# Ledger of designs, part 10: VH-VL binders against Apolipoprotein N-acyltransferase (lnt)

Target 1, 229 residues: Apolipoprotein N-acyltransferase (lnt), of Prochlorococcus marinus subsp. pastoris (q7v0g7r236to464)
Amino acid sequence: WQTNMPTREKTNFKNQFINDKLISAQKIALSNDAKLLITPEGTLNNNFNLNFKSKIRMLAGGFRNSKNGLRSSLLGYQIGDKTYSSFIDKHRLVPLGEKIPGFLNIFSRGLSAVGGIQPGSDSRFFKWKFTQPLAIAICYEITDGFKIRNAVKSGAELIISAANLDPYPRKLHYQFLSLARVRSIENKKDNIIISNTGPSGLISEEGKIIKLFDPNTEQNDVVNPNFSI

## First folded at step 18 (VH-VL; from j5 with heavy chain Y101S E102Y)

Design i3
Fold by ESMFold2, fold request of step 19:
Structure i3 (fold): chain C 229 residues (1-229), chain A 121 residues (1-121), chain B 107 residues (1-107)
Amino acid sequence: as target 1 above (229 residues)
Amino acid sequence: QVQLVQSGAEVKKPGASVKVSCKASGYTFTGYHMHWVRQAPGQGLEWMGWISWYSGDTNYADDFKGRVTMTTDTSTSTAYMELRSLRSDDTAVYYCAREPSYDWSEYFDYWGQGTLVTVSS
Amino acid sequence: EIVMTQSPATLSVSPGERATLSCKASQSVSDNLAWYQQKPGQAPRLLIYGASTRATGIPARFSGSGSGTEFTLTISSLQSEDFAVYYCQQWHRYPITFGQGTKLEIK
């Protein structure tokens, strides 16, 4: 809620809020013996640091500064980290069918591609210590089947599809889900989908939806994809 | 000093709702969850769930999902637990309890004094 | 759900003697186990956490041991103030669960 406070003080409250949400999520994940916590695109704000040491390996959607400007990324936290130790930057910056969304959230989004963030490398292969190699699609990057197939050929054993679909109509939510199923089928790999208010769940290598959560509720749950962890 | 002060005893009819308050003081709330635990007369302790002070995230025990709502008001340092659709077996003393935050262990080093809720026709 | 089972339900012991209370978990809880004391009309009081660590201000006559599925609270040289109900509690998995209690009473 709005109180006409200085913007730096509002930022501190938001950081406390995000840290509390992450603590809650990690407690639930640990109670379920989860090995990896994945959060949607844009969960962390720019230059966010944990106020605690991570107790589970986490891939969190957020932003990082790079030499060429701000990047939208999945940020990797190892156990014991307060600052991310690895990352993969979003390559495809424009939303499917839209270039400038009309109703951006003032706290958690900048404008896409035209003024707020820079595209990252075109590789979707992500490997870091203590986890299986991953093929990563942030938002509608799943439309680039070639790059995801190349990540799988490079050894990726699981596809992670992370998005924040708040600004987009439900038709685009269905398209996102359909594309995620296609990527699972064509690459013969399970696909974990995590989004803020859109579809989240597990898609099998045959394209079967193993779990699909209600997109209108905030949820934390454990899924067991088909790979060695 | 840490203090947890709860609202007074209540008598309710079956089907009604009750909202118990717990005013907390003497510690920094960041990273803490407030837990609620109840005890039926002459019975043991039953965990109901927790709420995060700042984010409002909750984790409810399955037996209470759908009937319980936990909230916080950080401006008054007060946590609330509302139990709806009361039944006679909801007669119990309801406690708020604090966890130590620094290691995420979920044992309870401070407890409220308890609020007796009696459900009778 | 992890079921915590305490034994005995009631333990009668003379002051100055040793009391041993047992708590069994239906599956391993590692050392995520706490013990509480509760007197009539009062909230529970934390005695032991982490299976074996005494909480601040708890007398040395209280000690905890065990890990996994079997845990013991030992009270050496009982005092008159120690006659109460004792609960074990696990926080290894949600939901958090308590044992049904052991009443410690004067023989």
Scores: ipSAE 0.411, ipTM 0.763, lowest interface PAE 2.8, mean pLDDT 77
Fold by ESMFold2 at other seeds, fold request of step 19:
Structure i3 (fold): chain C 229 residues (1-229), chain A 121 residues (1-121), chain B 107 residues (1-107)
Amino acid sequence: as target 1 above (229 residues)
Amino acid sequence: QVQLVQSGAEVKKPGASVKVSCKASGYTFTGYHMHWVRQAPGQGLEWMGWISWYSGDTNYADDFKGRVTMTTDTSTSTAYMELRSLRSDDTAVYYCAREPSYDWSEYFDYWGQGTLVTVSS
Amino acid sequence: EIVMTQSPATLSVSPGERATLSCKASQSVSDNLAWYQQKPGQAPRLLIYGASTRATGIPARFSGSGSGTEFTLTISSLQSEDFAVYYCQQWHRYPITFGQGTKLEIK
């Protein structure tokens, strides 16, 4: 097991692995006429670049370096991109605050040890060329109903909720799903949920679960949300 | 330059399995999937599926799901296709085929020499 | 599943003449179509990809045309080595499918 391989060689293998997974996902998406590929929070490594030109529009969870430090983001790739051309950064990092409600306290404890990640802007509205405006919630941001409602008031026609729920128990996964249903109902918008080991699927504007994938397996599938007023 | 060299012919009985190898050389595997295509005697070509070299992801044609397993070994540059629960109508030449590196369009610019698998009682 | 139907099943043509092979898809495949030549005992050989682009090393007498559902392969001034079976193939949707083949034989 102990090969004296350079650290850069291990990093290159991981990049090749991720690129192969993305190619596989894009081939399947294209075969099904998908218009947008979405991946969970944290799918891409920091400073990741595709080794191919993207064939579909993709919102991929990952990290980016900014002047003020590392950001956790959804990274936007247009057709033809090898590096992202747009992004929305996770705004609210979980601080070591006092009096955090039980649900937020669990999120805070799970994220409090993550250093080097800086918050982005507070807006959850994402306008992107060639697609409808989106409301974006990364992980715990689904708990901030005001920010999501403000994005919908600004014209967002679909909610996208991306998360990495790997460090959290199944009870919190159900709470996350319940919050996503509430956001869909109160804003009258469909909500696409994508997570690594938690719930992923499509929630209707009435709060109905249209599709829900098995949370503990890698899965790729196509959903057709309704964009709405 | 690019070469795909497959394992030799095999004779199997119904119910057995077969594993065909395909050693690739002369190109960089990044962005490539290895495809498997078979051809029954005197018949046309039938796509079986592909495998991703580094991630191991597969996409199998429906007729083979549950019976086929594709794998790769990047350290030996070798792809494998295993077909289980063989039937007499699985008698065919099995090819590995490469998609082009340029943009992973799924036409096949290089083919292995083929491996004849004969299933007889 | 997209069915690729080739016609004719067999085409008898004299050397030096021109051959036209047809391939019809059951639904649109855009330009995601390739043509292959196969001789007995050999693997298929790529001739045309993207419906009309000649693969490297393929003589200029081979040309492809069409888009959507109807495609043709034209071989001008046939030579003796051109008598083989020809297949079309789409990669627009999974599963990848081939036509049943057109045998080009000497009249």
Scores: ipSAE 0.378, ipTM 0.738, lowest interface PAE 3.2, mean pLDDT 78

## First folded at step 19 (VH-VL; from j5 with heavy chain Y32W, light chain R54K)

Design f3
Fold by ESMFold2, look of step 23:
Formats: C-alpha cells, structure tokens, sequence
Structure f3 (fold): chain C 229 residues (1-229), chain A 121 residues (1-121), chain B 107 residues (1-107)
C-alpha cells in the first residue's frame, strides 16, 4: 500500500503507532499486576516521544541523542514520565578483538549495519530509582561475561538481556539463548530475555528455562524473577 | 465533542457473518482503543474486546476469540467489528464504546447508539 | 474472571428519597470501578468512574464510594428521570465485566 502523506506526517504516524503499541502493552501488563515493562532493543525509534504518561515502570529499547552522537539505549520511564528519566547506552556496537567466536562475529556484523550509532559507556550496571540494581546487556553485549560479572559484583540483582534478532537466522537465536543461560549460571542471577522475533522469557540463576515464549509471535506476559539475597 | 455513529440494524441467519461499523467524529483525537460491548434482549452488558486505532492490536474476550475480527480505518475514523458463525444467541444490540483519551482508563464515556443484530433461522 | 454482583436486583423507591445500590467484586478491583445508567432503548450513560469521581454533566445527587471489593452508588434525592437500570463495571482485570444490573423502580 502507498500513501500520499507528507514526510513529517509519516513520522508522526509512526510515533502514534508506537505509542499505541506501548499503551496496549501497558494495559496488558497492568491487568496482570506487572511491576516492570521491558521492551526489546530498538522498539522506540529515533526522536521518539511518549504521547502519554507511563502508568508502569518501563525499560524500553530505543535511541537518544547525546553530545557525542546518537546512542542505542535502554530508556527508563518511571510512573508518570512522558520522557525517560534514566538510561543505559549500548557500549559495544562492533567487536574489536580477534577472540570473538564465529557466532558473535556474524551477529556483530549484522548489528554494525545500524549506522550512525556511537558506543556508550563501558559499564553494564544500572541503578534506577525505585527498582533493584540491574545488569544490562543490549544485544551482543550478552557475549561480554566480564562486564556482566562486574555489574553483578557492583550489586546488580537481575540480568536484563534486550535484543532485536529480526534479521538473523534461527541458529543465532539459539546461540543468544545459550549465552543468556551461561550468564545466569556463572553469576547466579535470573536473566530476563526480551527480543523482538527471537527468544524471550525467564532463565533462572541455575540456567533453567523457566518460561520461553514463541519467538515468532508478539506477546505480552508476566514473569516473576527471583532476586538474590 | 466526540460522537459515535453506528451502522443500521441487520437480520442474519445462523452461520452467517455480520460486520458493524462505528464512525467516530469530534474536534479531538478519538482515543487510543475502541471497545465493543453487546447486550442481548433483556440481558446485561458483555464486553467483547478492544482494537488499537493505530497499531491494529486487538484484545478479544475469550468467548469471542476465533469468531470476532476487529479492524479500524484511521483515514475515515471508522472502527469495524465482524462476528462470524452467528448463532441465535448472538442476537443483541452491539455497541462501540470509547475509553477516555486523557488517561486511557477502560471506562466508557461515549457510546454509539447501538446496532441491533437479529439472528433467526 | 472477576464477577461483579449487584444488589438488590430491583429497588422500589419513592421520588425525593435516597437510593443506595451495591456492587461486590469477587476479588479486589482497587478503585477501577464505574457506574452506568441505562434507560430502555438507549445506550448506557456513564455516571461515576474511579469508584467515586462523577463524570462530566452528572448531577450532584449522584455519588459513588468504596474500594477493593465493595462499592455503592447513592442517589441522594431521586428525580423522576432517575428510574432506570444501573450497572457497575470493573476494568482491573481482563475480561472487562459488568454487574447484572439493579433496576430502580418508582414505588
């Protein structure tokens, strides 16, 4: 289908579409007494603005403009926010070393096609007002066990793994899941996995898959991770 | 001010389908989601589900999943509800209902006039 | 599914008197509760939302109270136009559900 809408109106329509999706997700989350809504990497487009005040705490994959260029980030919205109040930027957009396994190298080459995105800070530790400290891995960052371990040592009680795996084959989806399980086991922390078309669900601190959603279907569901004492 | 105008009454046979339209008008945005609620003669109100105006996402009540399809056309500000495989107990007045735009709580401040669908053999 | 139970099924009251209608939820709905009035041949009319907030244009004689599982609608001085069927509705959990209605009749 082809529209004759102006370019500015096309951009505004996309924002309405995403806002509508977010309201739908928040309604379902609220109906299930969820405490935190997490969306995959890249859910929010560049220059995105909420047209509503969030009713639930939300970590949304998106972009932010910074003085040093555009960042791919998880954006934190508190209850009542129309603009994010906190963020953690994706750090490793492209692998720099030769030690990266072949799966990770293929994955990183696909992500390097994002274009114009600048690396963020090194730390994967995220402390957010009114929630427990988190270890954040955006996409290929799940491969960096040392940085996730450092976030856990700094006090992170839960691992959040957000990705967009749309352009990648199913073998890479399984490898992403396997890496997430390893991070949970080695750090003794539950791991919430959120991806657009790949695996999403909850992995226990023992590496057990507690729940895994259909990777090809958009779903909203509630999981209850365990935090370490 | 928001106004919801629905299509006219219909008479159908069991096994047929019906598609009810609901045209929204007003000076402000019609809302995020449109809801459909039905009322059998002499009975109470039964929520059927909602549809997102812009994303097309739906949330159907379990009793209607598999038989109902809700759609929207944003260019005409019109929502549609299609109910398939009609039975005699689907005889009811079908309402479209708007949730408030400002806080998107799911109470209904505006209702269409209702569309009577009669299913008889 | 949250079952909304209204009582009484029918309430006969004289004009000018107070009417109190009850709505009980099978589990807590917090304050996610609305009240509607419906006259024959008409769509429902929103009276109260958030358990206690009057909708725009609703006369002062209507008031709502309650939270959790028990809610009341009070009409402090009945007018002739208030005789109708009244429904409560929750939106705390899907599916959205309505009470079975209370018919308010002229005594």
Amino acid sequence: as target 1 above (229 residues)
Amino acid sequence: QVQLVQSGAEVKKPGASVKVSCKASGYTFTGWHMHWVRQAPGQGLEWMGWISWYSGDTNYADDFKGRVTMTTDTSTSTAYMELRSLRSDDTAVYYCAREPYEDWSEYFDYWGQGTLVTVSS
Amino acid sequence: EIVMTQSPATLSVSPGERATLSCKASQSVSDNLAWYQQKPGQAPRLLIYGASTKATGIPARFSGSGSGTEFTLTISSLQSEDFAVYYCQQWHRYPITFGQGTKLEIK
Scores: ipSAE 0.499, ipTM 0.819, lowest interface PAE 2.1, mean pLDDT 77
Fold by ESMFold2, look of step 19:
Structure f3 (fold): chain C 229 residues (1-229), chain A 121 residues (1-121), chain B 107 residues (1-107)
Amino acid sequence: as target 1 above (229 residues)
Amino acid sequence: QVQLVQSGAEVKKPGASVKVSCKASGYTFTGWHMHWVRQAPGQGLEWMGWISWYSGDTNYADDFKGRVTMTTDTSTSTAYMELRSLRSDDTAVYYCAREPYEDWSEYFDYWGQGTLVTVSS
Amino acid sequence: EIVMTQSPATLSVSPGERATLSCKASQSVSDNLAWYQQKPGQAPRLLIYGASTKATGIPARFSGSGSGTEFTLTISSLQSEDFAVYYCQQWHRYPITFGQGTKLEIK
């Protein structure tokens, strides 16, 4: 997993490609009156900066440097931002030192893909200017129902579940979706799921799958979750 | 100075296809998206869609989905628009048009000279 | 989705006089509106963007106004080179659409 600039030329092309993707996404979102654009975990690379000012509020999966190391985060961009103005860092859920071979096989493959990432705060409540409070789950954080429920009790009105499931088998993708449905039901809140190679869509507060997309398709109904329910 | 130079006029029969090129020069770089707009003789302007220079993402107007393919070649700063299954009512001047880079709003400050495509039996 | 309707279809005006061209959108387009001039055999030329901002090199006699659903292009003192077809265009919502045009002619 590369967290440094590989080469100047490769880095410039990748940054231009990502900026181009983001502008395309923002144009389509604006055309559909979207109020918030959400991208999967790990969409932005380590030293990414927008080459444009954001025209829509955006929560983008990416990385940030902190004094304690590199963090995997959802990065918040307000209208007019070229750099993120807010963030919530991923908190790791399992210890790395476990030596149970079968169980460790799945997590070792995932941990190897994200090695070098430091855990952040374990609070999943995210208050952000000009939006309703959110409960955030990055990747395996969806397995911690207590922290999600605690964020909802603190006032979160919508659950955002972001993941990068590239390193994981499709069977785990189904488990991710099932957990997201459970979180929606137990907390009576809609859950927006954003993943790069797994399920993306909207789950209702009753656990009903309102919309489920291929990971590469647009989320036209992301604009209209039932906040406050 | 920004300049968009398109390929020359074409005469085609119904059922054929046409591929129009648009070479960009004078940009600091190729920009964000290239748009294609057509104008039938004596009629107004019709937006066909855009293509992203680097990512290859496209957004086609519904009337052209399934018949149009837009591509880019960033090494030559050239955009292409191919329209298949031509009909007589596809006779038009086809323009490439640039959106401004700095705020990426979708008004067109530079246009190609146009490529007349005539479809007749 | 958004239909842009221009009026009048043809406007006959003498040089030196004032011309006012109208553009109406079927839904609000905020200020995401541009005006173009097109002469026979030429590509369109950008005049106004953002409903009221003149493009570089556009003479002072051209001005735009409006927001939401109703927009106007005003040419305060017509010159002989101003007789052309004028189009409005919105970019608020896909598909991008143009008005059907207003032909400004001498009569």
Scores: ipSAE 0.510, ipTM 0.831, lowest interface PAE 2.0, mean pLDDT 75
Fold by ESMFold2, look of step 20:
Structure f3 (fold): chain C 229 residues (1-229), chain A 121 residues (1-121), chain B 107 residues (1-107)
Amino acid sequence: as target 1 above (229 residues)
Amino acid sequence: QVQLVQSGAEVKKPGASVKVSCKASGYTFTGWHMHWVRQAPGQGLEWMGWISWYSGDTNYADDFKGRVTMTTDTSTSTAYMELRSLRSDDTAVYYCAREPYEDWSEYFDYWGQGTLVTVSS
Amino acid sequence: EIVMTQSPATLSVSPGERATLSCKASQSVSDNLAWYQQKPGQAPRLLIYGASTKATGIPARFSGSGSGTEFTLTISSLQSEDFAVYYCQQWHRYPITFGQGTKLEIK
């Protein structure tokens, strides 16, 4: 008796779909001589592995199983990897009392859209072999300027902001962009923004929007951030 | 053994559309992308683009953007290329071509037999 | 767009001799280059990929060399079956482009 056959077929199709998307993205990145491919928050399923060896260094939004539960993460793939070799977990701060401001309330509702996610380390500093250190903000974490500043003071040379803004209204997409600009100005570092249905692009260390892709379009493109000293 | 079998020759009027099929057989996985390449009579080869078998992502050469639509049907292992608003200079043999699965480098180890599309008034 | 220029346009040689075909890229393509043979009425046949690696079933008389912008296909002991049109192709940057072809003829 095979009462779960449709579920297994649906799961296999999702894996082939995601792998195909990633190969398409890597081909375009290689054609443009890109050094790093970054995908939005939640791009990869839990229990996901590449069906190919990565040809480019990749930071992919996804999930990982830890001893303390499922984590939302950016997963690091080196050239030749089929399984991630590095990661940084999303750190969710739970409000400790009274009502939080409306902007943060909306982020809090979006954060719980992926049920059962457990918080990881609160550090936003990511040191990765063969690349300069990074400051990572996953979704709402862009609102925590102190942790991003601490990562920059620890040596991070570039800010990477990854999000899935699909649960949020378009007005909040502009607020996300504005916060990313503030983080770039405060820390004097370029900020790469990668989102699923919201803004993606490059913000300079002066807060200038160097490149911004149309919201709600699927795009793969190359930007050249400046690493400041 | 790997085989790519294309649909038969077609004669069309300017302004019409043509849809060429390419059925893959002889291997357990269709690969990642299918490419389309055309060759005008007595001329060289021109890459038209690729389509992803499972995601439906496409990458079209600029000369064909807006006129070409590529699709796949994974249940029948068949890729399709539709070229609209045909002109007389679209007269060519149209090939589907497979990239190697294991390394997915974009050289073509297997080609369809070709489909001649003739556009004349 | 990377333009692939082949020379000569036509090469006349006798069976048993060596043929040398040239392919020049307008920009570096690293080793992302392939060579194809095409006979009349047939689809192209892959000969060489990665600039120098022979495809499965390709006779030893075929060899490829080069990197960057200049590439060579050499056929060391021509057979009667080798008279065809030869194309180079790069996949370093989109769009994928082919050379205009070199026709190899019996002298």
Scores: ipSAE 0.529, ipTM 0.834, lowest interface PAE 2.0, mean pLDDT 78
Fold by ESMFold2 at other seeds, look of step 23:
Structure f3 (fold): chain C 229 residues (1-229), chain A 121 residues (1-121), chain B 107 residues (1-107)
Amino acid sequence: as target 1 above (229 residues)
Amino acid sequence: QVQLVQSGAEVKKPGASVKVSCKASGYTFTGWHMHWVRQAPGQGLEWMGWISWYSGDTNYADDFKGRVTMTTDTSTSTAYMELRSLRSDDTAVYYCAREPYEDWSEYFDYWGQGTLVTVSS
Amino acid sequence: EIVMTQSPATLSVSPGERATLSCKASQSVSDNLAWYQQKPGQAPRLLIYGASTKATGIPARFSGSGSGTEFTLTISSLQSEDFAVYYCQQWHRYPITFGQGTKLEIK
């Protein structure tokens, strides 16, 4: 994206651009009777505010300021919210693979290796009003089968895997997909995968890829995961 | 006060393209999306789709997908609708229509004056 | 696609009387329903949105009611300026669709 606009003007335009994208996504989701809108890791920037009241429950990838620094999170918006009312912070911040200094440098400033979840709790279990309990994996957290299994044992009915895979080669995109399939099989739960430039879709509790969207194509689509039996 | 001013009437032959402009002006924001609606002579209203003012996202009705292109120019507050591969049944008045900003519901509180596009051999 | 069906196609009524226009959706549109007035050679004019909320500057004689699949526009005490074509429109699902119109004529 190349413009001659000053930095302050670029910031305003970017926020309006993101808000416009979100309204477009919510309109399409509402038209399809979707109950939950999920966006990839890092969709929202650190000081982002909705310029509208959300009309659909939304889990949006973004950042939040915490006591000890910036967190990468899924931010929960209920119907009527302009600010998030719930969140789950990324716990495992170290990327897979050795040769990604650009990605690490972009996201590592102000980030913490310590999650915002209390000691002894299920760090990947997410329960909020009007939704079924969820197991959340943000990016590299998909590699931690123990924490995902613990969230499922705590009552999570669905796994949500959110990532920003733009900085990574296609081999890591495939590995991410393969790990997501393993998590679904091990826990016998459907897994919704949301990424910006990598694989997005629905994986069944048997590890079958029910739907897989074209990578590098922005898409809004409705999937109907199986919460039982 | 918001008003929408469209480009003038056009006469085209089958197979040609037409591009209609819609310039927004007024005190308030242009809205989130600009919609395009057409009306064939003596007929009802047919929604063609919307374009997002700032992101450029589009949502086209299936009957027009593949031959319509909508764009915006935010610096001039102008939206454009191009319809390609024109047929005689594309003869209609083409309207741009604005959704309300605060509610972002898809009813249209302001309409352009309409642009008559006539497609004849 | 949600089909919006208006009835009657033409309604002949005298000035000062009440007119009742019907709009039926092929499936529920909740209250995502608007009414427009259109006179010859003019763009449509918004009358009612949200099934029952009058738009800015719309006279009190216009009222809307209904939800789900059946909606009514009522014009009490018709005036000469009210004789036009009226359209209902839903925005519950894409594509956005309009009714075919009801022409309100002087009897």
Scores: ipSAE 0.555, ipTM 0.849, lowest interface PAE 1.7, mean pLDDT 77

